# Ledger of designs, part 20: VH-VL binders against q960a1r229to459

Target 1, 231 residues: q960a1r229to459
Amino acid sequence: LKGDRIELLLPKNIDQFKKFKKDRTVISSGLITRFVSTRNPKEFSQKWISTKYVKEFNEITVNKDSVVVGAALNIQKMADTLTSSLSINIGKEIDSFIQKFSSPQIANFATWTGAIISGAKSSLSVSDLLILFNVLDAKLTLLNNSGELTQVAIEEFAEKKLFATHTIVNAIFSRSLTGFLFCLKLGETSEQDSTNFNFAALVGNQVSRIFVGLGGQPKRLTSLEVHIDAL
Below, E stands for the ipSAE of ESMFold2; O stands for the ipSAE of OpenDDE; V2 stands for 0.75 times the mean of E and O plus 0.25 times the DockQ between their complexes.

## First folded at step 8 (VH-VL)

Design p35 (framework fv_ramucirumab; at its last look DockQ between E and O 0.01; V2 from the best seeds 0.00; counts 0 for: pae O 11.2 > 2, placed apart)
Fold by ESMFold2-Fast, scan of step 8:
Structure p35 (fold): chain C 231 residues (1-231), chain A 120 residues (1-120), chain B 107 residues (1-107)
Amino acid sequence: as target 1 above (231 residues)
Amino acid sequence: EVQLVQSGGGLVKPGGSLRLSCAASGFTFSDYAMNWVRQAPGKGLEWVSSISSSGSYTYYADSVKGRFTISRDNAKNSLYLQMNSLRAEDTAVYYCARGYWDYYYGMDVWGQGTMVTVSS
Amino acid sequence: DIQMTQSPSSVSASIGDRVTITCRASQSISSYLGWYQQKPGKAPKLLIYAASSLQSGVPSRFSGSGSGTYFTLTISSLQAEDFAVYFCQQSYSTPWTFGGGTKVDIK
């Protein structure tokens, strides 16, 4: 851009990220060009901060009872981590679901964080990754503008629109989840009568988790969960 | 035998400092998130702070932010709470407790507690 | 912060009685609720997690139910060793918060 200045900061750890964040827009390196191409140049932010090289945002930690996936990792790396860390039945369904609904090009380039935020912001489209996080009982570690960490359930993050005030640091999944995971998506029929729905259910766990996506945030079917758990 | 054994505590004047310790045995300490929970005499339970299994992420109650620091040494199977700028309101029995990072399962193993009294 | 309100504050009951304690959350917390028992001079003990799952080693007379904002802990037949204070706790989002406690006084 003629006469314009663009600043991109590349912090290497979470302490540097807290110091550099200020009023800067959070983005992954390599996605800036695509982001800019969809924005009006007059609205273009000239101050960015990258999560790509922040050590903590790129960590994968597998513990006895949980697995932690850093915010800067792509969808495929997240999927591979969950598939290898969760029970065989749950892992197989995750692998199948991602392969059916996410192209290799997208999964190897886009961050899971970007997909979750996009899904949480949408009022019109379904989000396959968001419903997957809901059914898996994911928790998020968030960083506020004061440099303080908080941990919230995925349902809280989406419902309270915490993407507007917080940066996602990582996602936490329980390795104690058991039973059978089922994920479905009803495809588009035509341009004139296009309808997207998705569905995810975890049954045989200590408490059943059942969600349906009808556009916007997934809805939890708590009455159905209670009836199934009573059987 | 899975257990948490606490040490530290005592009487300190307002503005003073104390460090609490919690020693773990009978389980793989580095696999679990750890917590500090306190209870003022005759009162209910109040969560104070949590630390991730790796030690990379720490969480604090608003009442202690900037004054207390939670830390752990996985090689020594030990959890610590450094308490600075102590106030009379910090007087309580402090418990260390083992949690799961997802906390869906609550805190299943607790230390015996240690008394912290802040009085002039 | 999510506020947890317990009722009653205290209950006096005879051995063999059914005792029910309730806990209300100021917002929906799904099933992220645990119940703890604390005996005089002792650390708390986890009884129930995920609103309804019985912790290993806890007697089957203890049960939990509920989802969203309303939860109950039930002791089906009170025993002498059940003299204690009971607390609920939400783990939906930080800060983790506890109910005010319910003292069960056994006669």
Scores: ipSAE 0.457, ipTM 0.782, lowest interface PAE 3.0, mean pLDDT 84
Fold by ESMFold2, look of step 9:
Structure p35 (fold): chain C 231 residues (1-231), chain A 120 residues (1-120), chain B 107 residues (1-107)
Amino acid sequence: as target 1 above (231 residues)
Amino acid sequence: EVQLVQSGGGLVKPGGSLRLSCAASGFTFSDYAMNWVRQAPGKGLEWVSSISSSGSYTYYADSVKGRFTISRDNAKNSLYLQMNSLRAEDTAVYYCARGYWDYYYGMDVWGQGTMVTVSS
Amino acid sequence: DIQMTQSPSSVSASIGDRVTITCRASQSISSYLGWYQQKPGKAPKLLIYAASSLQSGVPSRFSGSGSGTYFTLTISSLQAEDFAVYFCQQSYSTPWTFGGGTKVDIK
């Protein structure tokens, strides 16, 4: 098709997005510069559709039991929402983690979805946002090519490469999480991302959730969870 | 269980026609781009054709353009390759393969292959 | 067209050996590079996509690296089931081209 031209559609709501999606590459406005520089201009798919102006992708909904963050929101807005919507012990650590630590996965991205997709695709880099989503047991609402919505756990999103076949609509976090969240990035950053390490633990919840970032998907430490829960 | 099951190979004379089929199961077929890749006996792999998830975009290697037609029926979870004006150099094992509209993610599910032999 | 030059064409190795296979592109393909394993009489199997991303279910002894024009596949500790032919493939622009293959044989 038109390998040296870019068509970019800017739908205003999810119904327009569904009508126009048809085999188009979904982008956020924060990723367009990096995306253009890495793709062959004569590639067969230069037709793009943006989430930036889709009403439903820009919504925040705080319910009694959940908080829902739309896919087009930037990382800071997501972090502020979670900080104010979750328990104080969890929210304070989220705020601290985002402010005090940096991640290679955040470079040149403005949206949380860009960072999550970048982390989910990599087998060598550790992702701070991806481990945070895992420790908080985040769910994603996904839109397939047929316009159908499904919800999946963050682990399934990466495992099944759903970033390649689905569009993220929002993330859902439980407000019933309790206890204390601890997040850590250990050691000085080196030239090699494969040597970076991060850690996240939610303790004092019904079942503790403890993850370590060693490259690629965070690993759940179930033996340590059992030990901590027995104390 | 994610599977692609192929059928429709065989022996044809030069100038003849053949239609290959590939039936998908265990995944939502309409979410994925699909590909045909061939391998001549004792040789490497050669991309033949690709089709988008909706079927709206099709692509062909120069060596088959105008002679082969890729198609899909998303209601029947099936991929097809219509091969016309066959030549001796089209002799190969033909694989169907599941891919992604952004081909950055590779072809992650392959059919078992079917042999096409073009000889007099 | 983008040519993919793969080396070596074959390697003899023992269980436990580290094996490295290289693939060079005739022009930059960014990270649009996949690695496939093929055993006799079988279809290819995806190991690595996007130059370095490990496909689900593939053992961690497999790793990929590189960007631009030079790429490597490494098997850190060869196992009995790893004796096969390996192909690289670019997905940057049509036609999607494959390397010539590397046969990993038992020594």
Scores: ipSAE 0.021, ipTM 0.640, lowest interface PAE 7.5, mean pLDDT 82
Fold by OpenDDE, look of step 9:
Structure p35 (fold): chain C 231 residues (1-231), chain A 120 residues (1-120), chain B 107 residues (1-107)
Amino acid sequence: as target 1 above (231 residues)
Amino acid sequence: EVQLVQSGGGLVKPGGSLRLSCAASGFTFSDYAMNWVRQAPGKGLEWVSSISSSGSYTYYADSVKGRFTISRDNAKNSLYLQMNSLRAEDTAVYYCARGYWDYYYGMDVWGQGTMVTVSS
Amino acid sequence: DIQMTQSPSSVSASIGDRVTITCRASQSISSYLGWYQQKPGKAPKLLIYAASSLQSGVPSRFSGSGSGTYFTLTISSLQAEDFAVYFCQQSYSTPWTFGGGTKVDIK
């Protein structure tokens, strides 16, 4: 796509992505889910940067103690990766949880990054992935406007609303988590994104992690964690 | 035995350059993020730089950005720190350290340290 | 950046004493905190990770607690080999930052 109003750039690596991002009103896109732009593109020519062909955004790396998932991957690929890379008692629950997504199209064509950003941005939305990332204690690699990379906990990302100023490059998960994962999603209608309540608990790990989603950033239930860990 | 063995360092004038090396053994080097941490004489610890397991991502303290470059050669089980435009305040013992699960579980294996002295 | 404030800067204690060191973060770091021990002329040694998890091989007299912005390292019964400098470190977000250190010396 080329023109005065819209231009689509297709970087092949993160360095090119950084270059293209400079001095542009960027709407970064992976698959069908957009990254959040820091500027309102209404009065400017839109420079779209697709992450589809950026190697670093599409990589899956399975290490001994961690798994890294690129930001351009769809929800299903992320879920599959986690399911296969984490302990069975955690991975199976992740698979089950993701399979409960009401829209296969969303699972297959939307990026997990988009889902994370949407969940963090909205005070009303209950994001399945955001609560999952919280309960799994995920880390995010972020690219700021200066082209520098930083790593943050998912909780900080949401709390500080870093989606407004940073681009997610990947997510990092621990493969050392033990115990059992329990996820609960309650919605009104099947085949629609109608989640009103979300709950996730990792118990039997070194430290229990328990989150509830009622909209926006998930709430950690620290008192319950302490109670569970004392049992 | 899991260990990190450092080399390099020494005395250099301000504006000069040094390259530190860290050789890993006893574990799968390519599975772990690596770090450089320094300690000025009689002072506390200061994080300098980190690199992901694959080397795809690097992180730097503001104090060294643009001057230091962290890199790794997984085939050689080696970590490097290229230090350019060195300053007096860069004088410190530099440690390489293995990150357990990247950065969450701390740095569990450390090199013996190498002294870097920047002085006119 | 997240500032880590460690206290006290030094403490004199005797063998068998209970020693407590605290670390405060300028913002919540959840449980992303590690404790290190450093002896003169040696590299730091990881004692505690994730605020309260004991590193393999570390004596059980060491314990960590806390979450959010307040953390504590406790040595239940100080031993001769425990005289050293201790550091806390946050790994919540880059840049990783350390506390100023606490020197535990003999009374």
Scores: ipSAE 0.006, ipTM 0.516, lowest interface PAE 11.2, mean pLDDT 85
ESMFold2 (binder alone), look of step 9: mean pLDDT 94; pTM 0.950

Design p36 (framework fv_ramucirumab)
Fold by ESMFold2-Fast, scan of step 8:
Order: sequence, then C-alpha cells, then structure tokens
Structure p36 (fold): chain C 231 residues (1-231), chain A 120 residues (1-120), chain B 107 residues (1-107)
Amino acid sequence: as target 1 above (231 residues)
Amino acid sequence: EVQLVQSGGGLVKPGGSLRLSCAASGFTFSDYAMNWVRQAPGKGLEWVSSISSYSSYIYYADSVKGRFTISRDNAKNSLYLQMNSLRAEDTAVYYCARGYWDYYYGMDVWGQGTMVTVSS
Amino acid sequence: DIQMTQSPSSVSASIGDRVTITCRASQSISSYLGWYQQKPGKAPKLLIYAASSLQSGVPSRFSGSGSGTYFTLTISSLQAEDFAVYFCQQSYSTPWTFGGGTKVDIK
C-alpha cells in the first residue's frame, strides 16, 4: 500500500488525548472523509486523533441544576438525554425537532459535536442543531492545545471561531430552563424559496430567547415582540 | 434507498480464485468503513476483513491473511474481495456490510449475500 | 482475541413471552457491543448498537443492557416475526468477533 504514512490514534481517556493531540487533526465518527483542506495527502503524512473512545467524551452527567453531554455522543443520544432531563414541554419539542428535522440515519450516527462545528464553520448552510443550542443557552467545555479546560457560551464559541483552536469536551444545559420551546424550519418543502430559514424560540413567564438562522450564524432577536400562539 | 448489492460468487475448485463485488447506493460511500463477514452453511458469523474510508487501514482475519485482498473504489461506490488459494473451509455465504471506522454504531446496512462454494 | 460466549444456544418460546439472551466477553469491551437478528436465508439486521442503543426502525420491545464483560438482549413480548437467530458482536478491537448465536424457536 502506497499510503503507509497515515496515522490514526485512538486514546481511551482525556489524559491520553491531551498527551497525543499535539498537531493531529481531531475527528469523530462520521467525519473521517472530510478532506476539503487536505486535498493532496501525498504532500504530507496524515495525522489524526479520534475522540470516539475517550471515556470523558462519552459520559452523561445529570446534576440537580444541569445536564452534561459528552462530545463523542450522537445527536439522538444527546436528544434522549435532554428530553429525559429538561422540563416536559422543552423535552417534547426537542424530541419532535430531532425527529422531523434530522433523519434517523443522521441522528443515530452523526455526533452533535460534528454538526455544531460544521454549522459554526460554514456560511453556506443553516445548522438546525446550532440554533437549537443557542435557544437552550448551551455552554461548551473546551480543551485548548495547552491542555487547559474552559467553558464558553455557544454564541461565543461561534462568534470567536473557537473550533479553530479548541476541542469540544462536552455541552452543558441548564435544568432550570422553563416555558415552551418552538422550532420551525422553512424552505425545505416543495416549491418554497431556495434559501433556508430556521426559527427557534423559548418562551416563559418573563424570559424569551429567540434565534433566527439565514444560511449562516444564528442571529439573536432581543427586542422582537411576537405572540408565539399566532405561529 | 440505502442498499448494498453483491455479485461474483460461485463454485470453484480448491486452489482457485474468485472476486466478490459489492455495489453501494443511496449514501456517501466514502464516509463509511466497509466489511466482509462470512457464514458457513449452518454455522455462525465470522468477520473476514475491514477497510477504512480511504483504504488507509485494512484488517484481515488470521484464517484469510495472505490469501484474500479487500479493496474499494470510492469513485465507483464499490467494495471488492479478491479471494486466492481457496480452501474447502472458505465455503460460505459472504456478506458485505457498512460501518464507521471504529464500529461503535455497529454494521447497519448489509448486502444480500453471495454464496462461495469450494469443492472438487 | 476477544472471545464472545453467548447463551443459551437455543430457546423455545411462545408469542407474548419475555426472552433474554446473554453474551459474555473474555475481557472488558466497555459498551462496544452490537446485537443482530438473522432470519433464515437473510442477511443479519442490526438491532442494538453501543450495548443499549436501539437502532432506528427496530421495535421498542427489543432492549439491550450491560457493559464491560456481561451483556443481555431482552425481547419483552415475543412476536411471530421475532423467531430468528440472534448474535452479539464486539467492536472494541480487531479481530471483530461474534457470539455463537441463539436460536429463538417456536414452542
């Protein structure tokens, strides 16, 4: 075989991952074929490191005030965790959203991390999962190249393009979120406009979080008054 | 429809050769690792070989090392198994199956199977 | 090599019965275990992956549990279409290995 210089490391815990990460490209299940920036593998040996088998990236922790979902878990496992951990009204809508806007094939095989990074990185497609994380006020635990952990809001992760310098370890969701979650995707049905439009809102007694996606990064609407019952 | 369609089996004498083919449709073939799994008549399943998305990693069962060669052509969405120096114990139905490189998600799509019979 | 020991090799059951099949690994495989169903003359079908995750389109009467070295597949209420052979498979390390199979037959 001519490609004798391709290497993939499979660390089993976060300490091994920190030790072996170095200059290696991070991959998760379903992302092994994305070579857009490395079209010529013969120019230099490919160096990859997987998050898939790292114990800490596969953990789910449900605390009194929060739920933590490891970075290597698939979209369906993340959704199942949130539906069982958050309020019944929010959980029902998350389940419905994933069921209707992410195929079973994608939800059961793609990592939520891959979907979030793709959405934050691209200006050409709307990320349904990124807008969902925004409306839920998700926090991300990130690992930098020096082995340090930090936590940032999902909005900050996208705006500062932290996917370029950090590895996602997990996502943190507040269990104190209340109210009704509404998610809407337009432009995916027959004879609709060619551009996608995503809308997500979390409406509670005194709290409203509204996000709109238009072929790129989600925009937060802070001063829009809408009667959601009219939708 | 996501599917794998197999061809190339048959009857061959001991010491002979056969080439099995597996054609993929309905999904991005290059996103998946591919496998060959066989089953002797009335017996259980035995893993034969695996190949990663770009052929960088290839694995073989000890029983077939040096005799069988797994390969793929991502441009043609096809997986192959070249079987040389065939023995009576290689008689089995051969299945192709897709998985991710690490196989945490299992092998979720299987071909219909191809019978390989090695006898004089 | 990781050896997968499956039991029982055969079970006779009636429609509506609860059926439990067990699988033991010779060393810890974490949750890297799948369960497959095979009907006569057909290719295997994935039922459960990652020890406990139900594959899309598989009825909820199927469930998997376990981690490390001991795993179970449970069919909570056996239906006519469930009479088949069931196999466990570890995907923790090469060579990938299957259990010997459990035939679920009509009583």
Scores: ipSAE 0.000, ipTM 0.400, lowest interface PAE 17.9, mean pLDDT 78

Design p4 (framework fv_ramucirumab)
Fold by ESMFold2-Fast, scan of step 8:
Structure p4 (fold): chain C 231 residues (1-231), chain A 120 residues (1-120), chain B 107 residues (1-107)
Amino acid sequence: as target 1 above (231 residues)
Amino acid sequence: EVQLVQSGGGLVKPGGSLRLSCAASGFTFSDYAMNWVRQAPGKGLEWVSSISSSSSYIYYADSVKGRFTISRDNAKNSLYLQMNSLRAEDTAVYYCARGYYDYYYGMDVWGQGTMVTVSS
Amino acid sequence: DIQMTQSPSSVSASIGDRVTITCRASQSISSYLGWYQQKPGKAPKLLIYAASSLQSGVPSRFSGSGSGTYFTLTISSLQAEDFAVYFCQQSYSTPWTFGGGTKVDIK
């Protein structure tokens, strides 16, 4: 550290955040995870802005039709919210999948936004959280450089690389999601095992959302049909 | 300039149909949820219908469900409300409004309103 | 359906007055409440979203507070352009519902 100045701004509301965000690096309780996941010293900024005291980034709201999870919240709080708010079958699979994705220590400190952005940037790594958001048809509330809020589908966020021009404010999940969630992860972490694969499917009646990941961003399968027969 | 411009209102007999249009300009229409809100003469505001940015989620007030259909054409930056089986109680000024999927951030841009009168 | 009860239905005020309008929800709506201003013959205008967040371009004399079932909109120093009807709206659960409105009239 060369004696250069590091500026940290602590806005107390969304209007202050909009005014002072500019080119500043956004930080939250997940700062350690963000630092580790970027692995790029040139992305490190000496000007920082905190989401800690801005309510829109920290709120969890469960209403009749949707679940909203603030961007500053950790993976475990997000998972707990979804498991208690979505159908029992979907919730159970989310909980099981998250346990395979990260240790309790990481899930309690890493933000879900850090994991989503890392997954969206990667061309080589399979993102467990990104595929989960894809299968759940998650929407993201984004703040642009002009201070305007928009909402986009997670698939569009990743495809258009909106992480480069927008700040994530929260994620929105529909409580109208129906069916069975199935997640599969193959390939253990090993320096000799370079193959990693994940698969997620939400199957409801004959309408299904199916995604596969093999290095890089998950791909939606449009030609696969899944049928379930009840006994 | 961000704006919504409405058209398609008028006078119609009970049981008739009308289609309202709302044209968006000055913003990326496909990034926003859209809404229809009505106001009967001298009365308060009543939410009618909402549609998400990609049309994946659509909601209706019970009073119009089965009779009204909300739709959008993102390539044409346009929102529509097809109103069938109109009743005297549907007489109101209809507004289109830009919003967000769960409306946490409110409806921040509104059209000028279109009068719909249902009478014999 | 979530019922929104707004009070008072009308208030007579002078320029410079502090005006407070109340909105009550029949069940908890967290902070999913917006406040709108409507002038005669015009569309509503968003003033406050998320119960307490001031919409861009809205004068700082407007403020919102509350959470759960009890909410207030305050105009700290009424101006000539503030004579209008004000509505609260919950967006916590469909159907989205509005309060009955409060008309702010000149004395």
Scores: ipSAE 0.005, ipTM 0.475, lowest interface PAE 13.0, mean pLDDT 79

Design p5 (framework fv_ramucirumab)
Fold by ESMFold2-Fast, scan of step 8:
Structure p5 (fold): chain C 231 residues (1-231), chain A 120 residues (1-120), chain B 107 residues (1-107)
Amino acid sequence: as target 1 above (231 residues)
Amino acid sequence: EVQLVQSGGGLVKPGGSLRLSCAASGFTFSDYAMNWVRQAPGKGLEWVSSISSSSSYIYYADSVKGRFTISRDNAKNSLYLQMNSLRAEDTAVYYCARGYWSYYYGMDVWGQGTMVTVSS
Amino acid sequence: DIQMTQSPSSVSASIGDRVTITCRASQSISSYLGWYQQKPGKAPKLLIYAASSLQSGVPSRFSGSGSGTYFTLTISSLQAEDFAVYFCQQSYSTPWTFGGGTKVDIK
């Protein structure tokens, strides 16, 4: 099939990635993510860039006060990192949440980056991983088309649709998060129920974060609504 | 005690270079991200640059990109700021500060500050 | 860039007074807001992080509140050592930006 040849570029560090990125399409680092994506055939050659081997996208940095998880890591490795570095109560709920909402086949092959971008693009379905990142107050390090790094909260990334103009480098989580993490999902039963309602809350003395999802982006509840629900 | 001690400031002509140093003691330096923040005489605070604990992630203010280089040596518990092509508007007291560039509980330990004057 | 606007620019107060300083962000920054105290000739000192969490060793008369775009720092009963300049700072997105500062001066 002449004219449908794909040239795959495999940068090994962020500087090489910047050189190859200029005006080329980025693909996920895993074959499973590619298979889940569209398979529309094209008649002309394309250039693709893989993040799989970029050093900076595969790093885990555990700081005293924060955890950094590289963009090319799979969902399970991300979850394992958070479970081992955050408080025991938060970590246990993260582990439980991933086990319930991500099959082992997906968690061990799909990148967390792919799941976040898919969730941010959807206007009609709830994103389990996106609501988790929102309740944990995650931040993303992004690379723009000019090769500059910026950081934004996960909520801003989704609302401004920054996936269209930026590449995710890593996610940053605070290790000072306190309280109890609670995650609930309506419609998880074996019954034929197409209505999904997700609820996630991080409840502590000084900081409380509550998010609900029912199609589209997760919505944060007001302090007054949080107080009434707690009663 | 937890402490950051700075050195390397001074008077330099426009177009010149200076290297600032920040020596850490009393804590595990390699566990923390580090920052440079400056303050022009009589003005407010301006963030300059940040570096992660492993040096894998580095950020710069637009006003200093291409001219300043942040670096660290974890074996020597030291943070550096190499300042090239200095301009009059770079005149300020420069502070090093401990704390992750993006986490919400702030910069909790600061150096005493180093004066940098760029004048002909 | 996220602009941080502090008010007032200065306030004159007496020992024992309640002092409130406000900080407004040009866009929502969630709770990614810190408050710093700076005395003449000294480095800034962290007072409040995550908009409302008191830094270890800081007196309980200091408190922070707010989320999104509107934040306040309150000193419930001003003491002699509290006469200083106060700055808010957002750590929501790069570049990190500070408010212009509020000088708390003797009446």
Scores: ipSAE 0.007, ipTM 0.512, lowest interface PAE 11.2, mean pLDDT 78

Design p6 (framework fv_ramucirumab)
Fold by ESMFold2-Fast, scan of step 8:
Structure p6 (fold): chain C 231 residues (1-231), chain A 120 residues (1-120), chain B 107 residues (1-107)
Amino acid sequence: as target 1 above (231 residues)
Amino acid sequence: EVQLVQSGGGLVKPGGSLRLSCAASGFTFSDYAMNWVRQAPGKGLEWVSSISSSSSYIYYADSVKGRFTISRDNAKNSLYLQMNSLRAEDTAVYYCARGYFSYYYGMDVWGQGTMVTVSS
Amino acid sequence: DIQMTQSPSSVSASIGDRVTITCRASQSISSYLGWYQQKPGKAPKLLIYAASSLQSGVPSRFSGSGSGTYFTLTISSLQAEDFAVYFCQQSYSTPWTFGGGTKVDIK
């Protein structure tokens, strides 16, 4: 209805964000989250929340064993954080791969959370950022509609379509990852009927992680991982 | 209140130099790409330069490459434009503007503008 | 470089009129287009992003449409405060380029 009023809320921390969504279903669209009343679904109340000023969504924490990247950060800042915190070989490949699927202006304006959610929603399109998170064994901290925080693997987030019921707070990457990262992208992104595929492999001394994207969610090549790990 | 406050303009002879400053407040400066856009008297808008949130990526319009340098100090919430070898055609009001996180969004916050006049 | 062509360069209109401004890109830019309003002596103000999304705080009489190479900005019922110059801008690829502007003036 064109007559509906819109209220823009600017929470400064997670506690304020939780209060604003209390008794409501949150619909996320990048840095702006739309609220729908759960007590009266017939009466839509348009309350928009910007997550860009939430302190916890803008934090970067480099710990001994992990790197935490807040949900409101852009793709380039995420990449810069990972390249400075992970091994040199892994970092160089992350920079190289991101340049192949995201122009610098897109990487400096688009959030990594927007790209991950877009990739997870797609049933036919290949997602380069999603396969990168898969091969790096990324975990996501999620906030549910009851105000509870949970941590899930990126594969679980995509498979269970948790983007429909949860808000992403941050991504967590292990600093214990070692070995060689290789990423590949093939195909056209501007044509709907084009054949696209991507590939990502992290080959370490103990464990290998290998994924292929042929449309929709990336598939893990577990048989190949077992074979490589035996070498 | 989210705002950008500019300073550093003035009158300079051809071949001279000026440094423009843009001070940010009310938001986390280090999370945004920043831009310089200029407008010559009575003319349209022309993009000059952009810098990513971490300074990893920097872009210049062909008309200013080699003469202008964009930089930022995230600890001081400030954006700068060092302008060298100024020409009469550089005469314009210069605006700093905040980029947004989404590639779908435009420049949503602008400074008040700083006049730069290059004349003999 | 992507060239942005606006038409008309100027339009004279009365309060209450419907005003339409067009913008053409020299190549496809998908929906990576913004519309800005500029009043004399003032900085530009973002009106519309992503070709059709209304910026917070902007009156609903402003709307944008289009994708690819052809875009329009519409003001459904012109108000006194709408007399200004309007610019389109592509954010698809650097260098970012602006249209030449459309001046909306009093008839």
Scores: ipSAE 0.000, ipTM 0.422, lowest interface PAE 16.4, mean pLDDT 80

